# VH-VL binders against q9umr5: the designs that were tried, part 189

Target 1, 268 residues: q9umr5
Amino acid sequence: SYKPVIVVHGLFDSSYSFRHLLEYINETHPGTVVTVLDLFDGRESLRPLWEQVQGFREAVVPIMAKAPQGVHLICYSQGGLVCRALLSVMDDHNVDSFISLSSPQMGQYGDTDYLKWLFPTSMRSNLYRICYSPWGQEFSICNYWHDPHHDDLYLNASSFLALINGERDHPNATVWRKNFLRVGHLVLIGGPDDGVITPWQSSFFGFYDANETVLEMEEQLVYLRDSFGLKTLLARGAIVRCPMAGISHTAWHSNRTLYETCIEPWLS

## First folded at step 8 (VH-VL)

Design x30 (framework fv_acimtamig)
Fold by OpenDDE, second read of step 9:
Structure x30 (fold): chain C 268 residues (1-268), chain A 123 residues (1-123), chain B 106 residues (1-106)
Amino acid sequence: as target 1 above (268 residues)
Amino acid sequence: QVQLVQSGAEVKKPGESLKVSCKASGYTFTSHYMHWVRQAPGQGLEWMGIINPSGDSTSYAQKFQGRVTMTRDTSTSTVYMELSSLRSEDTAVYYCARVGIPFSSYDFYGDYWGQGTLVTVSS
Amino acid sequence: SYVLTQPSSVSVAPGQTATISCGGHNIGDKSVHWYQQRPGQSPVLVIYYDSNRPSGIPERFSGSNSGNTATLTISGTQAMDEADYYCQVWDSRTYVFGGGTKLTVL
C-alpha cells in the first residue's frame, strides 16, 4: 500500500484548491489516503506561523501514529514553511518525502498582491519597518519576510524564519536540526514564472544578497553552516530540486506535468 | 572599517588575575558574538570562550570553567576577558575575535581579530 | 573531544602549489575555516566554510573539504605566504583548532 499523503495549503487557500492534486494522486496511486488539512483557511492563514505549526502538528500527529511506515507531506507556498517548521519541532515525525511546492523557503522580498492587500501603502523597501516590529510579526507574511538590505533586523526580529533556519541562536537549534534531518527526502519545487515567490529561487533556498543578486542554495550561510541540515541532506542525496518553467504560483498544485515530473516520483 | 583594539601587555604573578579589554568599532557592536582565543609562546591557537551580543550569555571552554569571565559593555563597545588564579602556563597572547555572522554562535568563524595582548605570568 | 590533525610543517618552492591538510573524523560533514598567521601577527581568516575567500584574500588561496580531510591549497605560492596555518571547526559547542602547519617557502 502507498504511504499516506498529508497536504498543507498556502496563504488564503483551502482544501478545495487541491482537488486536482487529489485527483492525480488517486489516478496514479490508487488507494492512497490523502488528507488535505483544512486548517487556517482564508484569512486565518495570516495567523502567526508558529500558531499554525501548532495547529497542524495536532492534526498530523494522529495521522502519523496510524502510519508507522511513514507519510509524505505536500506543502504548498506558505505551507512549505509551516511544514519545515513542523518537521523541525517534531522529534518523532515519520515523514518520508517532504515536498515543498513553490514555497518561500528562504523568505520573501517582493511586492506581491498579498502584500498590497495587507499593506497597501507600503512598498517592499519599507516593509521592514512593519514586519520587523512586534506587531508585524503577528502576521504570517512577516514571519518570513527577508529584507536583504536589513539583514540585522531580519536576524534579530524575525520570530520564525530566522529561527527555523538557525540563523539566530536559540536553545532548540541543535534539536530542530536533528529532527528535520529525520526526513527521507526534501523535494524542492518552484520556477521562474511563479510570479509570487520573490525571488523564485527562494523555493530552492536561493535568495538575494545585499545587492539583490540571487545566490543559490550552496552559497547561503544556512547551507554553508548546515544550520538546519541542508548541507547534510544534500550530502546524503536527500535533496531533490525540481524547477519548472511556465507555471504560475496558483497552478503548482493543478498542473499534471508538474505532478508527474516533480511530485509523483516521491509518493511511493 | 571593522577594528578590534586590545589592551596592552601585562605582567602577572601566579595567583593573580588578568583582565584584557577589546574595543570594537566599525560595525554594530550588539549584533555579533565575540570569542576569545589565546596562544602560548610557540604553540597553537586555543579557544577560551564566547560572549553573546548583549553580554548576558557566555560559553567557556571546559578547561577554563571557573576561572574565566567574559563581559561586555555596550556603551563603550568593549568586551572583557578575565582569567583568575593565573599560572605560568597561562602565559600567552590573548586575542579577541569577532564572529563573522551576526546573532550566531553556531559553526562560526572569526573574521576580524584584535592585535593580541601578551600576558606573562612569572614569579 | 573532537580533534583536528595538521602536519607540523610543509615546504614549497616559490611559484609551486602548497597543500595543507586538516584531518578529522567526518570533517566533510563540518564546515572548516582556515586562518593564516604570519610571525608576530594576529591570525587572518583566509578561507571560511570550506572554500570561500574573504574579501582581500588572493585567489591563489582555495579550500576543499570531503570525507575525513579538509585541504587548504595555495597555488603560485609566494614568499609572503610563509606563515602558520590553522584549520578550525565547530563541534559540540566548542571552537576547535588544528595544531597548525608551518608553511615554509624555500
Scores: ipSAE 0.021, ipTM 0.590, lowest interface PAE 5.6, mean pLDDT 92
Fold by ESMFold2-Fast, scan of step 8:
Structure x30 (fold): chain C 268 residues (1-268), chain A 123 residues (1-123), chain B 106 residues (1-106)
Amino acid sequence: as target 1 above (268 residues)
Amino acid sequence: QVQLVQSGAEVKKPGESLKVSCKASGYTFTSHYMHWVRQAPGQGLEWMGIINPSGDSTSYAQKFQGRVTMTRDTSTSTVYMELSSLRSEDTAVYYCARVGIPFSSYDFYGDYWGQGTLVTVSS
Amino acid sequence: SYVLTQPSSVSVAPGQTATISCGGHNIGDKSVHWYQQRPGQSPVLVIYYDSNRPSGIPERFSGSNSGNTATLTISGTQAMDEADYYCQVWDSRTYVFGGGTKLTVL
């Protein structure tokens, strides 16, 4: 009788990472059908995000169709951006709870080990030269690279994040907003000790200004303009904020206290 | 500059427990998963399990389930592998190895390996 | 349980090309990693994700993977290449190593 749960993984990740999460769900909501999507695993997670959205869309359609009561999404890290786009491009999604687990919703601007592994000669200050090129936009991580010192380049070159956030105009923006607003609950999870998502407040739609001062969601133009429905969802009481300290990036899906506090209450 | 330094060789008796350490340096300790692999004399490599240094997330090979425990201490950048109820067939060189992809346990390759710890189990 | 099959030994003359196979059911759908282990030493990664070389590994090392066989190729083989070579894959729940191939350069 519990709604099915669909899990979407992150960068250099797979269904393997969610074994503890599945155990927690089975313990608290026995009988829940949980599908962890085994698409764009490992290095395939570097494929352009719009390509990933299309593949995940094809996988979720039959699951949603078989669950007229609705489904829940749990989307981790980069996967949270995939899920944001899914909710916008699908005219007929029936998602109740969208649980965004430490996802860079306003983008990423940090010197993480992912970037040093992929681009060993780059610093966060010069990665814009790679990411905002046509070649760079063929990599998922560059699709949400948001350099606050080169905002004009981000707005013009981002093929994904700037569009789904309504920061740059798109012909489908009105339809994407209408579709996204059908979600029952937007559950945002993240914390200061993540160590990868920079700034960590990106998981809550906060982000750096040009001086690297973090402005929270309510101060963002995307919120103030209600570009894809954040202001409407907040007014409806549909946004849940669940910050937790002491959790590193790879521990969000394996921390029992986090699960009980931030995830379990939204799995009807 | 990445280094994994393991504890020294040990001689154990059947029924005892083994605890091998692996101290990491030259990178952000919590950014890479660490796995343990052993090699019996004249034999091939055998995977034992993997640990996420950022949490209590572990995964063990079926053969060692119930006998192996992997832990870490972030203050010393050290991972530990403990094997209980030792038998003579547990005589092996035990290696720690860093998973090459940051923040991922998927489809691992070990990019840096410790020097190995020889453990001899005999009565 | 998934099984990787390697020949126990391969011999090659100095300067010639050595090939080491790694057989597995539909292994071409998996990513294969290769390790070199010299006597008394730790394993060293020589190829990852089928065909990629880590920094410091000579260009004479290459890999391929298709169908039921992955192959490690060492061109211009040198005496220093004498070692045991292991292939490795991920199989949904675990990491699987091949039995190892002893390369002799005579």
Scores: ipSAE 0.432, ipTM 0.795, lowest interface PAE 3.8, mean pLDDT 92

Design x31 (framework fv_acimtamig)
Fold by OpenDDE, second read of step 9:
Structure x31 (fold): chain C 268 residues (1-268), chain A 123 residues (1-123), chain B 106 residues (1-106)
Amino acid sequence: as target 1 above (268 residues)
Amino acid sequence: QVQLVQSGAEVKKPGESLKVSCKASGYTFTSHYMHWVRQAPGQGLEWMGIINPSGDSTSYAQKFQGRVTMTRDTSTSTVYMELSSLRSEDTAVYYCARVGIPFSSYDFWGDYWGQGTLVTVSS
Amino acid sequence: SYVLTQPSSVSVAPGQTATISCGGHNIGDKSVHWYQQRPGQSPVLVIYDDSNRPSGIPERFSGSNSGNTATLTISGTQAMDEADYYCQVWDSRTYVFGGGTKLTVL
């Protein structure tokens, strides 16, 4: 039998967005138990990510308990960060494949419709004033806002991304790394035509330097320091990178070719 | 230095409500969740609930569902815990405790505690 | 509901090692935190996340967690260590405390 699949949605999403994915899984892996978690849907997805992590943990624990052989996680967009954090704090997870589906794993620094909706008068260049304030971090979007021009503020004020990345020292860094390394495979999916994740390489742990030059995962301090286990995962062949062009952000979970190429191989 | 200063002792009658305050200082008030824990005389610690940094979300222990209300005032850096329909069994020292990690309500610890507020419920 | 079990009391002579256990089903898969409460005082965090010591806590305090038992160890126990000690975990939207252990320094 196939391992159960748990799906975590992105910002402003719901389980309905994954109807095609469910269809694809059912067709290619009949009998697979797929659970799309309807937590923090819609506007509730703006809640602090640590709160979301707690909620999702409560939901996945029973599923994992019933699947001693392991489970797969498919986590879309913001959900990918939630899942990474989830795997970092859970010392008893049994995740075989963690599929990060167009997630801003190294953060976001771009003007998007979501940002414009939440902060109509703000541009990415000045959003640090809000996101790194005591109030800004109450919004999920700010929890992974990564301003390359204000690294000091990011490191000191980011209550989520900087912590799960191990970029800011915290007492659980070693344990979180250990927990995260329990994952069998980290499947990173994204592409240049996403239009939302900025830069799109963030889905592969690439990100801007101070000059807004995109550096690769292997050039990132989090990798070089192996702060949460990327270097270790790569070394043991546990990281899979699956870039795909021609896919917009809202289509990653609905594209059949993407599914067959980047998702299906890791559902066993 | 982080400090949590709670309101003074109270004497209540059965059926009344108590409201304990916890004034926080020495850190970014809007960054941490706050626990409420009580301790009956000669008994152990009992978790009551938690409130998020903004005050718009709470989680209560099942035992206190329907009777407890937690709120917070950012302008005064104060968290409140109200318990209604008091019983003699509610006689306890009530503590506020800061969650150690900012913006997290996960399984993290309480790193700083208030001095406690004794509430006595007697007829 | 999840239950944590502690011995009601532990006695130790000054300078000796005190060990306080906290039992729970698969507690080794949870993060265990320990609090010290001296008579008439508020609880103080002495160990977090199984084995980490907060700043200001003496090195004689240590913790471990595996299987069904978490353990708080106090080496070179001093008179000032006489207190109640509570273990705590998170489980299913609730925070659970052990019943507490009274440590007496003889």
Scores: ipSAE 0.000, ipTM 0.498, lowest interface PAE 11.9, mean pLDDT 93
Fold by ESMFold2-Fast, scan of step 8:
Formats: structure tokens, sequence, C-alpha cells
Structure x31 (fold): chain C 268 residues (1-268), chain A 123 residues (1-123), chain B 106 residues (1-106)
């Protein structure tokens, strides 16, 4: 029998967006229990990420407790950051595959229609003034705003991403690293045609330097210092990279070829 | 500036198929989902389904499942709604409506609506 | 299946406050949107996400939502406000509209 699958949605999203993913899983792995968490749906997805982590933690505990052989996580977009934090704060998670579906793992620096809708008079070059304020950090999207031209402000003001990536010190960093390293597989999915996640390589722990040149995961200080275990996971053979071109941001959970290539092999 | 322009009125016979178009302008076509809603004469609004222009994924109301098909053409910024096996009860004004939050998954309001397409089904 | 209940009609005198209710089980836990439709015209969004007003909609339109009832309030009602008003929610897998309320200003 197959391990249960827990799905965590993204910004302005709900469980309804995953109906095609559920169909694919049912076709290839019939009998799999799939739980798409209906927490922080729609407008509530703007709540601070640490608040979301607490709520999702309460929801996943009973599911994990009933599955002694382990569970799989599929976490889409912003949801991938929630799942990153869940794996770090839970001393007793039993996650086998963590499938990160186009999530901004190193942050976001893009002038997308999400930001134009939320902050219509702002550009990516000046959004740091809003996001790196105490007020801005009450919004999930600002929790992972990573302006490469104001990295000092990001490091000092980010209440979520800088901490979970080990870019700024935290008392729990050693325990978070130990917990995260219990994951069986870290499956990273993303691609150049996403159109929202900027740079798209953020889904693979790459990011802009001060000149907006993308440096890949192995060139990042968080990898080199092994701050939360990426270098250890890669050495263990536990990191899977699955880039795919031609897929837009809202299509990752509804593309059959993507599912068969990048997701299906990791659902034991 | 945002505009949704629908195709003109049609008269159909029972058993025929209908295809209504909705051409979008004034925004990034692929950033917003599109609803289709109909209204029979003297009746209220009835949701038919939704399409993601970016990924071409669709979801239909159960009542129309098997008869409705929604498609899009990104080169012309146009969405289409096809309804087959027409009955006299399908006489209605058909509307396209843009989902207000960009990249949202199907649970949000229609902020801009097309002018409507009157379809009369009679023998 | 989820059902939204609206009064079929509401009448007010010019300049008075009109209130249109939208009843649904635990509707206060959902986001309610309101549309105005004049005869022969397309629906126009007047309130979204319970109480937010789109650009171009007069300040005399307001909304609230708590418990089992959402309310659209029109202050200083004018003849131009005569229309059908529809509430709408998303309920897990479907877009649900109320039956509509005909507002008459007499």
Amino acid sequence: as target 1 above (268 residues)
Amino acid sequence: QVQLVQSGAEVKKPGESLKVSCKASGYTFTSHYMHWVRQAPGQGLEWMGIINPSGDSTSYAQKFQGRVTMTRDTSTSTVYMELSSLRSEDTAVYYCARVGIPFSSYDFWGDYWGQGTLVTVSS
Amino acid sequence: SYVLTQPSSVSVAPGQTATISCGGHNIGDKSVHWYQQRPGQSPVLVIYDDSNRPSGIPERFSGSNSGNTATLTISGTQAMDEADYYCQVWDSRTYVFGGGTKLTVL
C-alpha cells in the first residue's frame, strides 16, 4: 500500500486547485490517501508564515501519527516554504519525500502581477521599504521578499526566510537542522517559464547576487556552510532536481508530463 | 482599460452546438482565470465553469459536465465556451467574467464582465 | 449543496438606507461578493471580500458579513440604484449565487 500524501497550497490558493493532481495520483497509485489541507485558503494565505506553520503543524500531526511507515509532502509555491519550516520545527516528523513544486526557496525578487495587485504603485526596486518594515512582515509574501540590492535589510528584517535558511542566527538552528535532515528525499521542481517565481532558480536554491546574476545552490553560503543540511542531503544522494520548461506558475499541479516525470517516481 | 468583448447574438436549433468567444484586452491575459456564467430570461446568475488561460486547465459545474468545453487561444487573448446538445432551456445570456485576484485558483470574485451573448434555442 | 437565501425584493424611499441580506450557514466564515445588475446590462461588482469597494463604486455602498448573514448596505439610496443585487460565495468546489434581490426606489 502507498504512503499517505499531504498537500500544502500556495498564495491565494485552495484545495480545489489540486483536483488534477489527485486524479493523477489515483490513476498511478490507486488507494493512496491524499489530504489537501484547507487552511489559510485564499486571502488567509497572506497571514504571516510562522502563523501558517503553527496551523499546518496542528493539521499534519494526527496524519503523521496514523502513518508509521511515513508520509509524503507535496508543497506548492509559497506552500513549499511552509513545509520547509514544518520539517525543521517538528522533532518527530516522518516525511519520506518532500516534493517542492515551484517554491521560492531562496526568496522572491520579481515585479509580478501578485505584487502589482497588492502594491499597485510599487516596483520591485522599492518594495523593500514596505516589506522590511514591521508592518510588512505581517504579510506572508514579505516574509520571503529577498532584495539582492538590500541584502543587509533582508538579513536584519526577514522574520522567516533568513531564519529558516540559517542566513541569520537563531537559538533553534541546530535542532531545526537535525529535524530537517530526517527527510528521505528533497525533490525540487521548477522551470524557466514559471513567470511568477523570480528568479526561477530560487526553486532550486539558486538566487541573484548584487548584480542580478544567478548563482546556483552550490555557490550559496547556506549550502557551503551547510546551515540547514543541503550539503549533507546532497552528499547522501537525497536531493532530486527536476527542472521542466514550458510550465507556467499555475500549471505545475495540473500537467500530466510533469507529474509522471517529477512527482510519480517519489510516491512510494 | 480592462475590456472583455464577446461574440454576437446567436439563434440555434435544439441538438446543435454553441461556441461563444470572449476577447480580453488591457491586462496580461494569462494572469487571470476566467469564469463563464449564464442567465436565463427573468432568472438569476448560474455559474458554468472556469478556465486557467495560462495552463488551459478547466473546471465545470456538475450540471454542465459532459456538455460544456472551455478553451483559450493565448495568441489572440481569447477564451471560448462551447455548449453541445442544445435544448430550449439553454436560452440565456452567456457572460465571461475575469477572476479578480491574479493567479488565483478558482475561489474569487469576477471584477470585469463581458457585455453578454444572447443565445436563443428554438425549433 | 450550499444555498444562499436573499429576499426577492426590497423597497426604500429616495435618500433612505437600503439593506439587502444574504443568508447562509456559517457564511461569516466565507468571503462574500456582491453584484449589481440593471435591466439589459452586465453584472457590476460593487463589493468584494465582504466589505471592500472596487474603484469607481460610490462610498454609499458598504458590506458586512458575520455569523449566518452577510449584508449589503446602500446609504442615501438613489433612483440609479434600482437594480437586481446578487450575493456570491465560493463553497469548496462551486461558485454559489444567491437568488437575487430586486431593489425598488419609490
Scores: ipSAE 0.548, ipTM 0.828, lowest interface PAE 2.8, mean pLDDT 92

Design x32 (framework fv_acimtamig)
Fold by OpenDDE, second read of step 9:
Structure x32 (fold): chain C 268 residues (1-268), chain A 123 residues (1-123), chain B 106 residues (1-106)
Amino acid sequence: as target 1 above (268 residues)
Amino acid sequence: QVQLVQSGAEVKKPGESLKVSCKASGYTFTSHYMHWVRQAPGQGLEWMGIINPSGDSTSYAQKFQGRVTMTRDTSTSTVYMELSSLRSEDTAVYYCARVGIPFSSYDFWGDYWGQGTLVTVSS
Amino acid sequence: SYVLTQPSSVSVAPGQTATISCGGHNIGSKSVHWYQQRPGQSPVLVIYYDSNRPSGIPERFSGSNSGNTATLTISGTQAMDEADYYCQVWDSRTYVFGGGTKLTVL
């Protein structure tokens, strides 16, 4: 039998957004138990990410317990960060494949419709003033806001991304790394035509330097330091990078070709 | 070719201030943090502080807080370290060192160092 | 404060392998950088983040880090490798150096 699949949605999403994905999985892997977690839907997805992590943890624990052979995680957009954090805090998870579907794994620094909606008077260049405040950190979007021009503020004020990345020293860093490394495979999916994740390479742990030049995963401090296990995962062949062009952000979970190429191979 | 060229040796008296400069070239000056490290004669390396690419943020070792000031001038690609209320114990070679990765203040690996500036404090 | 402990000196014959240790509590969970300092010269980075070698550094230089000890290894040691070697870590926004090890090539 196929391992159960757990799906975690993104910002302002719901389980309904994944109806096509469910169809694809059922078609290609009949009998697979797929659970799309309907937590923190819509505006509730703006809640602090640690709160979301706790909620999702409560939901996945029973599922994992009933699947001793392991489970697969498909985590979309913001959900990818939630899942990474989830795997970091769970010392007993049994995730075989962690599929990060167009997630801002190294953070976000871009003007998007979401930002305009939440902060209509602020450009990305000024968002640090809000996001790196205690008030700002109460919003999920700010939890992974990564301003390349204000690194000090990011490192000191980011209450989520900087911590799960091990970029800020904390007492659980070693344990979180150990926990995360329990994953069988880390499948990173994204592409240049996403239009939301900025830069799109963030889905592959690439990100801006101070000049907004995009550096690759292997050039990132978190990789070089192996702060949460990327270097180790890569070394043991556990990281899969699956870039795909021509896919907009809202289509990652509904594109058949993407599914067959980047998702399906890891649901066995 | 990355180069860090520091100002020349100085002789100071107790109570005075020193100001060492570090001129950077061969890379994007505004992309890298800069550390200052000193070394007393016959002793090991001692971290003094760090300044961010824009120069608007600094972090100093506790030992030097209140006495050290780091600044940088983007127009001249120069970083400065000033140490006040000098003591004989401040006699040392002072180094600037570039953080090897752009846009990072998390860790320190100095991939390029200045030639050092000897400052002697004597009465 | 976090403390790094290095042997004061290490001696090795030419062509032999030199090993310099850097001890620290749970240092394996940190990233260790190594610097070489020849007499009268500025420090030079020889290893960063435990085991990475900068461009221009000979392959005979390698590093490892686990448990409570980081290690710099110099295989096929040459006369030019005679220098002081410092390990360095970051701890709670403080940058800490070891006391340094003088490597003598006999």
Scores: ipSAE 0.000, ipTM 0.493, lowest interface PAE 11.6, mean pLDDT 92
Fold by ESMFold2-Fast, scan of step 8:
Structure x32 (fold): chain C 268 residues (1-268), chain A 123 residues (1-123), chain B 106 residues (1-106)
Amino acid sequence: as target 1 above (268 residues)
Amino acid sequence: QVQLVQSGAEVKKPGESLKVSCKASGYTFTSHYMHWVRQAPGQGLEWMGIINPSGDSTSYAQKFQGRVTMTRDTSTSTVYMELSSLRSEDTAVYYCARVGIPFSSYDFWGDYWGQGTLVTVSS
Amino acid sequence: SYVLTQPSSVSVAPGQTATISCGGHNIGSKSVHWYQQRPGQSPVLVIYYDSNRPSGIPERFSGSNSGNTATLTISGTQAMDEADYYCQVWDSRTYVFGGGTKLTVL
């Protein structure tokens, strides 16, 4: 019998984007109960991430309660950050596999078409002035904007990502770490041809230094300090890395080869 | 500047198949989903389906499932819509339209539309 | 299946305010987009996400969406605004257009 699967969408997205993913799961794991959460769809995906975490938390609680054997999470793009926070704030989650599908786990720093659409007169070099203001932090995309040239501002102003990653201290950090460590598997998926997540290695907890050279997860202070449990999970054999080339940002949830290689093995 | 240029008008017989093209320029072709919408003479707009140019994923309105196929060619920045088993009721202007939010298939609005392709199905 | 209802026609004198309604069950919980289509031309987006104007669309165009009715408002209506207007929403797995409203300025 397969564990239920909960799916969390990304920026400017909805449950509709996962129709192909559901077909794949039904083919390989027939009988799996899949719930794609239809919350914060479309423009509502711009609401502050802590607001989204609260709403998704209310939706996942009854699903998890009905599945004592555990559940799996598949969380796409921005949704992966929502799921990161869910695993930390829920002291009773029973998540087995957390499958993070091209999510900016260490943040975003890129001139993507999303940025140009939302802030047409801004460049990535200047967006820190907007995002690290109180007004900017009311937008989800600014909650994970991580300018490597203004890391001090990121650490002080980020109301979400810096806290969840343990890059800035928080009173609940110890409890959040304990909760996160209950996860069975952390499955990280991403690739160089994504075209949106910048740097793409952010999906694997890598990120730019001040010279825009990517440092991998094991060189990050959050890993070295084990701030929320990455080092412990890796030592336990609980982190899976599944990079795949040739997949653009909007194709991760609808590519059969990706599903069979990176997702299917973790849906017990 | 963004442009969507469609293939020219066609006259078809009932039972034949139609293939309309829409060539995109002025933006990153794979960053925006593309919709197909048709309009019968003197009637309103009717959504047919959507294609993701960066992948092979498509979604069709239930009315057209089994008859419509959408494809793309990234080397020419072109999307195609094929409609089979044509009937007189398929007489319409067919439009391609770019989805306004990059990388989003959810909440459609066509920020740029092709000029339309008139297809007449008559015996 | 979800249905959007628009009046078939609306008439207004030049310089006056035109209002075009789009009715749908709990449409205020959905995002409404509006298109203008002049005879022989492709549709043009005039309002997206209930009330936002694309670049190049005059400030005379505004939108609202609440309860069971979304409204497109055109203040100081001009002859060039004569066209068919369509509202549109996304509903679960399909995109739904209203039947269209012919705006006459005279």
Scores: ipSAE 0.460, ipTM 0.795, lowest interface PAE 3.6, mean pLDDT 91

